VH-VL binders against Large ribosomal subunit protein uL10m (mRpL10). Designs and how they scored, part 38

Target 1, 224 residues: Large ribosomal subunit protein uL10m (mRpL10), of Drosophila melanogaster (Fruit fly) (q9vpl3)
Amino acid sequence: RGKINIQRPKAPHYERARVVAVTQPKYPELPKAKSCFKTRAERTQQQQENPYNEIIAREVRNWLDHSRLVAFFHLSSITADDIFRVRVQLHKQNLHLKSYGSKIIEQAVKNTRYEAIVPLFHSNHCIVFSPDPEKTAALLRIVRRVPQMVLLGGIVEETMLSRNQLVAYAQMPGLHAVQAQLVQTLSQAPGHLIQQLQAHQNSFVQVLDVHAKNQMNEETPKST

## First folded at step 5 (VH-VL)

Design w49 (from v1 with heavy chain D102S; framework fv_imvotamab_arm2)
Fold by ESMFold2-Fast, scan of step 5:
Structure w49 (fold): chain C 224 residues (1-224), chain A 118 residues (1-118), chain B 112 residues (1-112)
Amino acid sequence: as target 1 above (224 residues)
Amino acid sequence: EVQLVQSGAEVKKPGESLKISCKGSGYSFTNYWIGWVRQMPGKGLEWMGIIDPSDSYTRYSPSFQGQVTISADKSITTAYLQWSSLKASDTAMYYCARLGYSSSLDYWGQGTLVTVSS
Amino acid sequence: DIVMTQTPLSSPVTLGQPASISCRSSQSLVHSDGDTYLSWLQQRPGQPPRLLIYDISNRFSGVPDRFSGSGAGTDFTLKISRVEAEDVGVYYCMQATEYPWTFGGGTKVEIK
């Protein structure tokens, strides 16, 4: 029994271009990409002006409840075109990049098992959701090429994982590996993992503070 | 136009300190990592290390770890390569280059020639 | 460290004829994510390196179509279909699959 080399004949240029344009994936989430570039203050102001924050918070809860893979990222300054390219690459792998303001995240996870993640979102952030935990390897491959997205950690099969544990999970194939990872992670206190994620975020903030201070003369910044 | 402009040639004696620069323009500086590459006279290219200007995270080649320091100042879109104490063996052309999204070094500076002689 | 070996060391080519450069790695360049981070650079006399090809076979912006890359695993090739005078220089392969990143020793292309 042999293998058949499926070589699709190419359509004439005019027909090929038209068909490709019509069949290109639609990304209705594109407007939310711009929130990743906004300062915390700008995102908070925009949310306060929106009378329907509870509707968006409900959307976030639905993503958390229906996703078997959730990854948290710190997001540095990035252009709308660049984040759109990343969003397209992720969407092809059934990975959904979302950005929500910290107030909406807090409102969405308050009184849920995920409430402890709120401190991770005090700075610029993005979240990637997927119903398929096997896509963790594809996720890490794509974001490795995006230096503006720094992995903080995630949730796999309702279990919180640190950045290192999520990287290790990506290299474990099959259902038996998933079971082993869950057993290992469940033996750890949830607060310990969240504290590790917060420490990473705090270290990043400290680096920014040191950089800012190093650019100043030998004096503490003072108004007036 | 994406451009990386490096500081001018340096002539130093062994034991002296040196800091050379690489200024980026024409793109969002914090969106791309900057790498440093050494080329000894008549020899090939050697990767020294890389920096993320957004948080100053660095990664070095083991052969250059502890020998040089890579840093960046995003407020002036400039990356740096520095030595605390130069050796004659540091005589080389040094290039900075931007890391593209494909982990390739896509745009290169013109190079800084460093000559260390007694 | 991954060692990158280039052959030939020097390639004298008649103007308008093809040139081929080989690059072999001491280990597979397939990353654990499934991608292969192999690029090709050109360095003309007295100039800085210039990116020609990334991810094995993708031409960088502004690179003429006479340049092509191919290969997989540990064996990679850069081809110039019709060598022009401005193609004189040293060509390097580079891997970014495993830290530390490493370059090939270079292949000098000359017009005879």
Scores: ipSAE 0.000, ipTM 0.401, lowest interface PAE 19.2, mean pLDDT 75

Design w5 (from w1 with light chain N35D; framework fv_imvotamab_arm2)
Fold by ESMFold2-Fast, scan of step 5:
Structure w5 (fold): chain C 224 residues (1-224), chain A 118 residues (1-118), chain B 112 residues (1-112)
Amino acid sequence: as target 1 above (224 residues)
Amino acid sequence: EVQLVQSGAEVKKPGESLKISCKGSGYSFTSYWIGWVRQMPGKGLEWMGIIDPSDSYTRYSPSFQGQVTISADKSITTAYLQWSSLKASDTAMYYCARLGYDSSLDYWGQGTLVTVSS
Amino acid sequence: DIVMTQTPLSSPVTLGQPASISCRSSQSLVYSDGDTYLSWLQQRPGQPPRLLIYKISNRFSGVPDRFSGSGAGTDFTLKISRVEAEDVGVYYCMQATHYPWTFGGGTKVEIK
């Protein structure tokens, strides 16, 4: 309602007392103010000030930087027994299922080439990491039997792949050259030649712009 | 050098709470699960449960579910085993151990002796 | 729960002679991936356990060649080809194929 009316009492003393006497009985009948003392926004700010968030975000960045295989999943409701079986099956293949809050993921990938993954984590999610991209076939075989885990996409050898592209990659032989060629091919946008060239030009321009901004913002050289 | 260092021996009375620790060093702490194993005096080994320190995922042996709590603080590379209310039957040596990807307990702490007596 | 039975309970052995320890599981330990998650641990007096063998027959880092593991399905063996004084202790088998993970009751190796 009107904040101005509440902050500006203009009535004379005797008229104000009469008005207050009429309306005042309604105020103690509605003790809802206490239930709204702390807002969702205030609670969110307190959570964001957690001292461990930056430490965890750096850990996620290290996992992304040092894993040659990263797979993103939507995770629906799953029993304690089922998630344990899945985690153990993955662990035996040097596949590491991890669950991080969406705010931590956002903080970890902000200002990186992987910032585009943030929308994937606005619902219940998990990530699987591995230093070995040869394990992609094993990963998909395990997850195929877990309907609660829905593959959204992944990163292989620093290349973003859709669900279908990741599935295609899993079918390739273990020769590094063949796998690298496939990753390059799968990373290309499908469609008309002009649309593909325009998309690559836009990506190239964006990369150069980011590089130029990084060079401008980086005052002190970090090169050996 | 991979190393797990556990907290010192404890002497407690029944009903008291206790939290013992296991500090990892020489490896990526969040890349390996930590298991807890009990050894009662003069007896064999019993698996209690495990934790993934990266996201604090835990799983317990049915015999220990509800009896203990396993937790970890990755900022100081430390795992914990905790009791809300100790019993005389909790008297034992407690070991933490790292779980290798072959599902073996590959590196072990020196053990924490817990004695519970009236 | 999977029951792991070790025999013998104690194994007195003469220095330089071989020792053999058996471990039998109540159910097959072959996992869905075709591997068997059976390991062997050594516990010297007053010390924590030490991993010797993983996945039936693979020696862990730093474990002497005199230790070997064998077996399949439900029957497994740990052999010490030539027992040394430092080999005195209790040996345990452990399975991590079926939840909950379980240990054998232990076999005490001692010098006669």
Scores: ipSAE 0.590, ipTM 0.804, lowest interface PAE 1.6, mean pLDDT 80

Design w50 (from v1 with heavy chain G100D; framework fv_imvotamab_arm2)
Fold by ESMFold2-Fast, scan of step 5:
Structure w50 (fold): chain C 224 residues (1-224), chain A 118 residues (1-118), chain B 112 residues (1-112)
Amino acid sequence: as target 1 above (224 residues)
Amino acid sequence: EVQLVQSGAEVKKPGESLKISCKGSGYSFTNYWIGWVRQMPGKGLEWMGIIDPSDSYTRYSPSFQGQVTISADKSITTAYLQWSSLKASDTAMYYCARLDYDSSLDYWGQGTLVTVSS
Amino acid sequence: DIVMTQTPLSSPVTLGQPASISCRSSQSLVHSDGDTYLSWLQQRPGQPPRLLIYDISNRFSGVPDRFSGSGAGTDFTLKISRVEAEDVGVYYCMQATEYPWTFGGGTKVEIK
C-alpha cells in the first residue's frame, strides 16, 4: 500500500483546537499578569539592549547609503560551493552579495526612506550592493545561472524598482541620460511596488508548483 | 594611503596555538576582501584563503581547510589568521593582502614570520 | 586546481637590457564572464610582494611604464623594457579565474 495524505506528526489536526483554547484571554489573570510584567517602556528598552544588532544595522545603512545599485533576492537552499562561486563572480564586477537577518534589516531601515522594503525579508533572502548602477546587466547575467536566487526588485539611483523595471533598466545599454530619465520616470509610481513584490514573494512556492504541473501536462500551447 | 600592518614575528613550539593579525587603514575595510598567502622559506607563494570582513564569509584553499581559521573584527579593521596546534611545517612568512574588485591583490602587508621549532 | 608554470626559472640580465618572463596555465584563464583574471607580482629581496600588472596588461598605480603585460588564454608574458638595479627580485604570475587561486613558481630576475 502506498502512502496517503495524512497530517504531519509535528502539526496534528487536534493541536489547532488546543492552540485556540490556550490563546483565549483569561480575564481573572489580567490583574496578576499586569503586576508581573514590566512596563511597555521597560520591555522596549530590553528589546534594544542587543548592541551587536545595532552595529550590524549601521553597516546595512552604510551599504544602502553608499550603493547606487541594490538588488533584493529570495534565496532557496544552495550549497556552500555554489554560493561562493556566485559571490566571487559578483565580486569581480564590484557587486557585493550580503546576507542579513530580517530583524537587522528592519532596524537598519526603520525611519528611513527604505523602510518599505521590510516585507520583502520575511523569508530567506540576500541582497547585492554596488556603487555602479551600470553593473545591473552583469548582475542579472550572473544570477540567471543561479536558479536558487530569485530577483524581487531593487533600488537604482535612490529609486525603488520592481523586478520588471530592473530587467528593463539592465537591457538599456550605455546612455546615462536615458537610464537616468527611466529611473526618474519610474519613481513617479513607487506606491504599488511593494504590493507587486509582496505578491511575488508570498505566492512563489504556489506559482512554482503550478508551473511544474502545467509544464508536465501541457505539450502544445493553446492558440486562443 | 591604503596600508595593511601585520603583527610581529612569532617563535613557537609544536602544539602551541597562535593568532596573527592584519590591520587595514586608509580605506573602507568592509568594502574589500582580505586574503592570506603563505611563503615557506626559500619557496614561492601559496594561496590560503579569503574573508569578506563585512559578513565574515570565509573560503579556504583545499590544502588549508581545517588547518587554519581566518576571521575579522571590523570594529578595529583587523583580520586574523589562527592555528589551534602549530606544526614545524607551519614555519613560513605569512602575508595578508587586499582583494580588489578585479580579483587582484593590490595592497600587501609587510608579512609575519612564524617559526615553529622544538 | 589550475597549475601556473613560469619560465625561465632565473633570468640574468644586463642593466638597461630587456627581460621577458613567460607564464603558462594548465587550463584557459578566460572566465565565464569573458574576462581573464591574470596578474603579475614583484617581490624584492626581504620585501612583501607588490602588484605590477592586473587583468593581463593593466599597469597598477605607481608602476613604471617599462613594465608591460600581454597574452591570452593559457600563455602570458611580462616584459621589462629596460631593466634597472631596483628590478632585481622574484616575479610571480597569479590566476584568479578559478578557485583556489594559484601562483606561478616564480622567476628570479638578477643582474649579470
Scores: ipSAE 0.060, ipTM 0.548, lowest interface PAE 6.1, mean pLDDT 79

Design w51 (from v1 with heavy chain G100E; framework fv_imvotamab_arm2)
Fold by ESMFold2-Fast, scan of step 5:
Structure w51 (fold): chain C 224 residues (1-224), chain A 118 residues (1-118), chain B 112 residues (1-112)
Amino acid sequence: as target 1 above (224 residues)
Amino acid sequence: EVQLVQSGAEVKKPGESLKISCKGSGYSFTNYWIGWVRQMPGKGLEWMGIIDPSDSYTRYSPSFQGQVTISADKSITTAYLQWSSLKASDTAMYYCARLEYDSSLDYWGQGTLVTVSS
Amino acid sequence: DIVMTQTPLSSPVTLGQPASISCRSSQSLVHSDGDTYLSWLQQRPGQPPRLLIYDISNRFSGVPDRFSGSGAGTDFTLKISRVEAEDVGVYYCMQATEYPWTFGGGTKVEIK
């Protein structure tokens, strides 16, 4: 199928940071004698200050900032073969499946507008990135055949969407069509609210983003 | 046109090391994975393993894990299969093949015959 | 590992007559994504294998329409509607549903 296998397109900052971390380690030298005399608190603090994690976190931020589509999933136990095939199928559509630890995610989104997503990653998870939001339909078509991946929500054009909103987006040809559909849905409710949304379409996206963030913040993840 | 060209036939003694090659041309080398398949004389095909040339990720068949090493050099569009110490049981034809997204092997090299005898 | 069993081991066929090759897997080849990763390969004497059919029934580029694939689950068939002299060789089914990927034992098609 197809002449080009694009499973691993260039990912400039992410791949570079990973390579630099592997080929040019910048970890502080830690002599055994010094390590043996450290307190428990000092060892815990040193483990938390892993420079490698910050490098990967910066690349996660790069993915978030340069992807117009980001989808979040719970990931149940899945074989290496199954996840590999999902990754291959997603890559055909310029969709990039990544798995990061919750600590790395927290570091990546700390002090950013995306900090509200941290609760979604209290358990096993993965993220799909794409520069093309029109690929949302392809993403959901592929993932529907993978029961181990459960959609939690996502970000489209910097707007946080619930699972149901992302599913609705997948049925539309683009962001403008989604906005039109939302306006049409609201237009079926009579009154003043419709007029305000029609007058301020750009502000409507901002309102949805704030609502999505508040809704996610109200969701209390069960961290153990 | 897509081509995979393999290195020439090898005759080796048990215990010797060997590295055979598979050069891709006519396509974007890093966009396709390369698989290796063994065919013992008069026998069928056996899956050995794969490599992604873009980052050198490898995955082996359990039967070949630890027996061979698969590698690639994307700067010269070449994949490799190597043995640290050959055995007489390694006598076979070895094929490289390009892997499509659906895991079909769409284009094949001409094969490298490896003969190991004392 | 999934075991792939091919029948017959050899198929002597008169030129212009049909040939049929069966492939049976030890377990279902339906992947968790709903697709079935079953391919057919042809190996002519002294030549490398050549892809004929992928995903059960799709002919690869340049493969004559006399070749067709069918099947589901554990039972798959490759048919040659009218055998030509150039069709002499060994045919293999291959599964890529579960790693390690495995091949059938091969079926030799020869002219009688």
Scores: ipSAE 0.007, ipTM 0.473, lowest interface PAE 9.8, mean pLDDT 77

Design w52 (from v1 with heavy chain Y101F; framework fv_imvotamab_arm2)
Fold by ESMFold2-Fast, scan of step 5:
Structure w52 (fold): chain C 224 residues (1-224), chain A 118 residues (1-118), chain B 112 residues (1-112)
Amino acid sequence: as target 1 above (224 residues)
Amino acid sequence: EVQLVQSGAEVKKPGESLKISCKGSGYSFTNYWIGWVRQMPGKGLEWMGIIDPSDSYTRYSPSFQGQVTISADKSITTAYLQWSSLKASDTAMYYCARLGFDSSLDYWGQGTLVTVSS
Amino acid sequence: DIVMTQTPLSSPVTLGQPASISCRSSQSLVHSDGDTYLSWLQQRPGQPPRLLIYDISNRFSGVPDRFSGSGAGTDFTLKISRVEAEDVGVYYCMQATEYPWTFGGGTKVEIK
């Protein structure tokens, strides 16, 4: 006895808990990086206009350009102890959890192939970077034990992937097997891989790819 | 290859401010965290806190929270440890150290001796 | 906070003989990921600390094979198989499993 009673009971005060949760945003306890756009818009704008913040924007672009694995997460309210524990655990696996203000991300990726990711950062967010795409499985094992982090999608080997596609990638047996399977699939009748991906992909990946392509076209038009 | 070079020894009076530095070279500065460790004269090592230079994320030991500020300037690959008002009890050797991917402090600076006396 | 207790406080040893240092934590250092974030550092007189061992038993780059680490849970040991003159110094264990990170009190290895 005792232990089952200690187990959190099904919320008999669901309505009260919900009301408390709704009123909590009046005094948000979100880490500064996740709340910058909503709570400190003016300061965030001043920081972006400051030349020193261009260094941060360049670092974000560098991370995106040189990481073979990039994963995007929604990040719910999390304690300082918990986020520190997760960041250290990720760092041990050469996985780099970064929190940037939405405006800094927007500045970093505007007029680049990555501009399509901007809508992901309208709410609380974080990004995990790694030079090693084989760490995708390790990343998902770690995040599975962190309910505050919800996978939204990512980029693997410069390819935009939905949540489901990234999960599927993590379950593949290994780099050599994946490369062999990709070659085999590409040698099949034309369009089979593309048709399967397009048919089963969610609208998110398609919207992001279209947005990125449209932005690229706008970047390169020559004056007439 | 990997090197952390700290600023020179400091002699200060109680109430004065101080900022000491730790310059990284031979590696990608923003890919590794920098921790600060205090060693009081004749005593052991104490973890003060750590910074991720890429996004300025910081975490302090409870005994040092509010007592010091850790910051970094990635444009000159330098981390900092700062006091707004020094106390005699701050007299110690201060080390910076890099957090490696094995979650250990793998490379250490030579140390900065801070002496605070009235 | 996790308290790290080292024994002995000092270890006088004859050149060429083995030395053994114990580190005991007040709580298990096994992280939820299954790893143990326990490292050993060497501090020679007048020098900064130097990483010797990480994750209980893995030697850091450039560390001589006479150094070895072992242990599990709360009890850890650093062994030097044949103490050399350059091994004189203070040795510290460190845990990074739980916040705040903590060090052992140190063990002084000296030649007798």
Scores: ipSAE 0.772, ipTM 0.916, lowest interface PAE 0.7, mean pLDDT 80

Design w53 (from v1 with heavy chain Y101W; framework fv_imvotamab_arm2)
Fold by ESMFold2-Fast, scan of step 5:
Order: structure tokens, then C-alpha cells, then sequence
Structure w53 (fold): chain C 224 residues (1-224), chain A 118 residues (1-118), chain B 112 residues (1-112)
């Protein structure tokens, strides 16, 4: 049966540039008086602010705002067959793999509570969204078999989590993972209580130190 | 109520271009993929390809790669199947179908009959 | 590509009697995630296909309980416990475990 994947990596830039340069038609020079009103910087700025980028950026922001689970991945080279297989597998679990350009991500999260994720997208990346945070365990089981996808971190119930925190969250049972973690932290009361007692003691000792110094200054009021 | 409504029957000559549509309603269009399936007269079903309307990610069956283009316009909740140059062998019923959360084709359009003859 | 072979080609059944349709894949349909992406579709005369069963044995919403699916690996069965007049049509199995997705050739259920 077999299948042939005819998709190949793009030709090296230098070879493609040479071919294009040879075949590209050379147009006559136009008068500059009306043809170039904008500086290169102004044209670059307008490209960055085009309506298409704004529309996609709003879509990314909408996905972030309406997903209770968001996971960020570095994405290495992967075949078309493999990425299709992964996307179908994720779709089955109500997990939505999206790939957006770094500039679009930056535009989407700028001046929002999600701005901290920008450094995660400086290289090849993808994002998985879901309305269901219970799917975190399913997501990690799927990605475990996809070495090209490396977990960087995520957002669960509007809380930013590191890679290790996401892995820990995935191991928690039920919809109350956040509540369970809070209860676990509270049940570690001995440690918390000790720290509270130490803080009170330190405050008390500092008050005593101030009092002792005040008594000494009272007997020898001398500026040095 | 989930519904996929396809465009009407088409009669074309070989070499002509054609674009047929599949409009989704009753659900969040961008949350589900749309697949296309061909059924030649008196024959069974063949998977042609699929699209994720939210990012326009597409994947085609090898038999249809380069023969058709699948696209979507989420602003009007519509997916498309397009030929640049039709052949007589393209004569068939074409169905669109939604890919559900269980990754099965769960809801189907009524079909678009395409007849290509000289 | 995975080839899906259905038997019988046609199944003439008396109303109220059971019908059984077999689907055999050329390769295992067990995905690396442990699931089997096998579904069954019904196509009534002049109508589009309708999903009956997904993941081997799960009935889709609104599908009567007289329909049941079973099987594993490469051998799958769709059973209709008591065939009704509205069950006339062609039944297809479909796999989405491996690319490209493929359908069985179909089994025609008819009343005699």
C-alpha cells in the first residue's frame, strides 16, 4: 500500500534566491516623486499593524480568555503525517493545537495578564487549548509519545504554571486539583505555623533591640 | 441543532473550475474540523481531506492531493471544496461532514451532486 | 493504505430478524493511544450517511439500542438485533487510526 510524502524542506535560501533573481522580470525605474512617500521604517510599521494581524491576534486572545487549559510547546521538525496524527489524537480529547507566528502572539498578549508568555515563543512553537482542565493528564500522555513537542509551561484556570507545576497538576485527581493543592498546603500547617511563630519572634526581638538601643542612647545622647 | 447545508447541484464541462460550499450552523464552527467525502455513482465512500476552520490547517488523501483545494471562511461559517480544472472522472456526490470530539464524522451535509460531461 | 473489507456484500433480512455485518482491516486499528478509531455509518437510499457507532462500540446520540458494535484489532462487527423497515440501506465501516482514512466497501441491508 504505502504512501509517498512528496512534501520536502524548502530549498536553501541562497539557491532559491539565485533562481528567483534569474527569472524575476526587471521593471523600469519609476519617478520617485510620488512612488515612495513613506520611509522604510514607516512601511515596516504599517505591515506590523495590518488588519490581518490584528484579527488573528484577537482570535489568539479569545482562545486564551476562553480556554481553562493552555499549554505551550517548543516544536521541532515534524513530518506532515506525524503532525496530522497528533492533531487528530488531540482533537479526540477536545484539545486544539494551534500554531501562530511569534509577532502575532506578542501582539495578542501585549499589555494583558498573559504578557509573561512572550519569551516562550522566540523559536518554533505551538499552543494547545482546551476548555477542560481535566484534559491536562490526557495532553501529557499524548505529547509523551511526540519527542518533537517539548512542554514549556502553561495556564490552568488563569494561573500560569511552569513545566513541573503542569506535570504535578496532571497527576492530581478530579476537577478540584487547585482546591486539593490548596488543602494540601493548608494541611502542612506545622511548617506554616513554625514560620508564623518565627516571624512573630523576629518582630518581638527587633522591638527589644530597638528598646535596648533607645535605653543606651538615653544615657549617652551623642551623635557620631 | 447541528446542521451542515451544502450548495446546489452543478453541471460542468471538463476543464472548468468549480467551488462548492458547506455552511455550518447550530454549533461553534471553529471548534470542529470539516471533512470532505466523495461517492461516485453507485459506489462507496472515499475520504478526500479535512480542514480545521480555526487556523485553516488542511490534510488531503493522497488520491486527492493536488487535485482539489479545501478552504474555509469562518466569518460566514462555510467550508469549501474547489477544483481548478474538472475531469469527467470527478462526476460524483460530494459530502461534507463534521469531525466530532470523539474524532468520528458525526454530522453530514445533504450532499452536492457534481456532473462533469462534455 | 489500510484496506477495509466488509462482508456480506448484501444481507437480505426478514423484518424482526437479526442482521450482522463484518468489517476486517488489513492492519490493526489500535492507535498508539490505546483507542480504536473505528466507526460505523448508515446510508439510507437517497440520503447522506449517518453516524451510528464510534470507537468500535459506542452508540452515537439518537441511535437506537438495537444497533451494537463489537470487535478488536482487525475484526469488527455491527449487529442489528431486530431489523426494522427504516434500517434498509448501506452500512459502512470507517477507520481514522492511520492516514489516509479509509472506508469499507459497504453492506446493503434489504428486506425480503
Amino acid sequence: as target 1 above (224 residues)
Amino acid sequence: EVQLVQSGAEVKKPGESLKISCKGSGYSFTNYWIGWVRQMPGKGLEWMGIIDPSDSYTRYSPSFQGQVTISADKSITTAYLQWSSLKASDTAMYYCARLGWDSSLDYWGQGTLVTVSS
Amino acid sequence: DIVMTQTPLSSPVTLGQPASISCRSSQSLVHSDGDTYLSWLQQRPGQPPRLLIYDISNRFSGVPDRFSGSGAGTDFTLKISRVEAEDVGVYYCMQATEYPWTFGGGTKVEIK
Scores: ipSAE 0.754, ipTM 0.900, lowest interface PAE 1.0, mean pLDDT 81

Design w54 (from v1 with heavy chain L99H; framework fv_imvotamab_arm2)
Fold by ESMFold2-Fast, scan of step 5:
Structure w54 (fold): chain C 224 residues (1-224), chain A 118 residues (1-118), chain B 112 residues (1-112)
Amino acid sequence: as target 1 above (224 residues)
Amino acid sequence: EVQLVQSGAEVKKPGESLKISCKGSGYSFTNYWIGWVRQMPGKGLEWMGIIDPSDSYTRYSPSFQGQVTISADKSITTAYLQWSSLKASDTAMYYCARHGYDSSLDYWGQGTLVTVSS
Amino acid sequence: DIVMTQTPLSSPVTLGQPASISCRSSQSLVHSDGDTYLSWLQQRPGQPPRLLIYDISNRFSGVPDRFSGSGAGTDFTLKISRVEAEDVGVYYCMQATEYPWTFGGGTKVEIK
């Protein structure tokens, strides 16, 4: 391997953020009661902020910017041995399993076309990144044998895909598949795609409930 | 160019703590895992464990589980190997190495010699 | 753990002659994903190890084509077609198919 991974320069990102901030609409509300002291709510909110979260959020944006394949999963309880095996198998295929807090994900995708994914991360989750969209088939083959990881959806070539669309994409041939899928997905209304992603999350909640019940039954085996 | 630069040689007494470092440069630090390998004087290589710097996930060889701690600080692109209490048997050359996509160890640090004697 | 056995323990070779190193694993190195995670490393005296070959037969960047790897299952070979003075050192095979990663005991190549 002679590949050098160069991280995106942070200067253009900061400059862009400044431009976006000054062009954001300002919706004035009546000011809160004037006080020399911050309210408890204001102090709590300020204390909850972690300066390091912005650094990690920039890292997540870098992953999104440099990955042509991003897949979102719900992650149920899994053993250290099992997750290690999954990470090794994924890493071999240049697939990178990452776990970030929901607030960091929200900060990373805020004011981007991908802000719609935030609801997917309100429960236990993980994300798989790859610079190679042709690895979608390998990804799905690997996770098919990992019941603790449930596919919620993804992004391929900067285009948001539902679970079913991502599965269909995996069955298509290489470069031709990329072009066909991009054209097809771009024909969808953004609202419809967001609805599909939320519907999948709702169906996943049902799957999670069934799995939880099955896991409880497995943990209470009859002894003979 | 990809480089892993390790901290300098250490001479310690049994029971002392130690933390050695491995600084990565020339690549995206969070895209690759960092492994640690021990080589006792005149002996072969032993895999100790690995860390994913992006989320601090670690996995240790059973022989080293509980003997050392592996950590990383991605803000300064540095991985660490730490002992809470050194033993004379910890005397060895310690290498950090980058874990490639094929699970190979593709780039190596220059090594940190740790000598533990009373 | 998978045990990796290398033969010979030492290989004195004449400049320009071929050298062959064998590596045998205690169990198959074919992973459940169908791939075989077998690598070869070179360690010159006083230097850190250097990756030569990964996935049985793929040469790493900058590695001369006189180095070649072959094998399958449990039996693997590293060949140096024409040994040069700079090839002096200890060679290790390594498996990453099963946790924990394990290395062979090493084969010392010397020019005499």
Scores: ipSAE 0.157, ipTM 0.601, lowest interface PAE 4.7, mean pLDDT 79

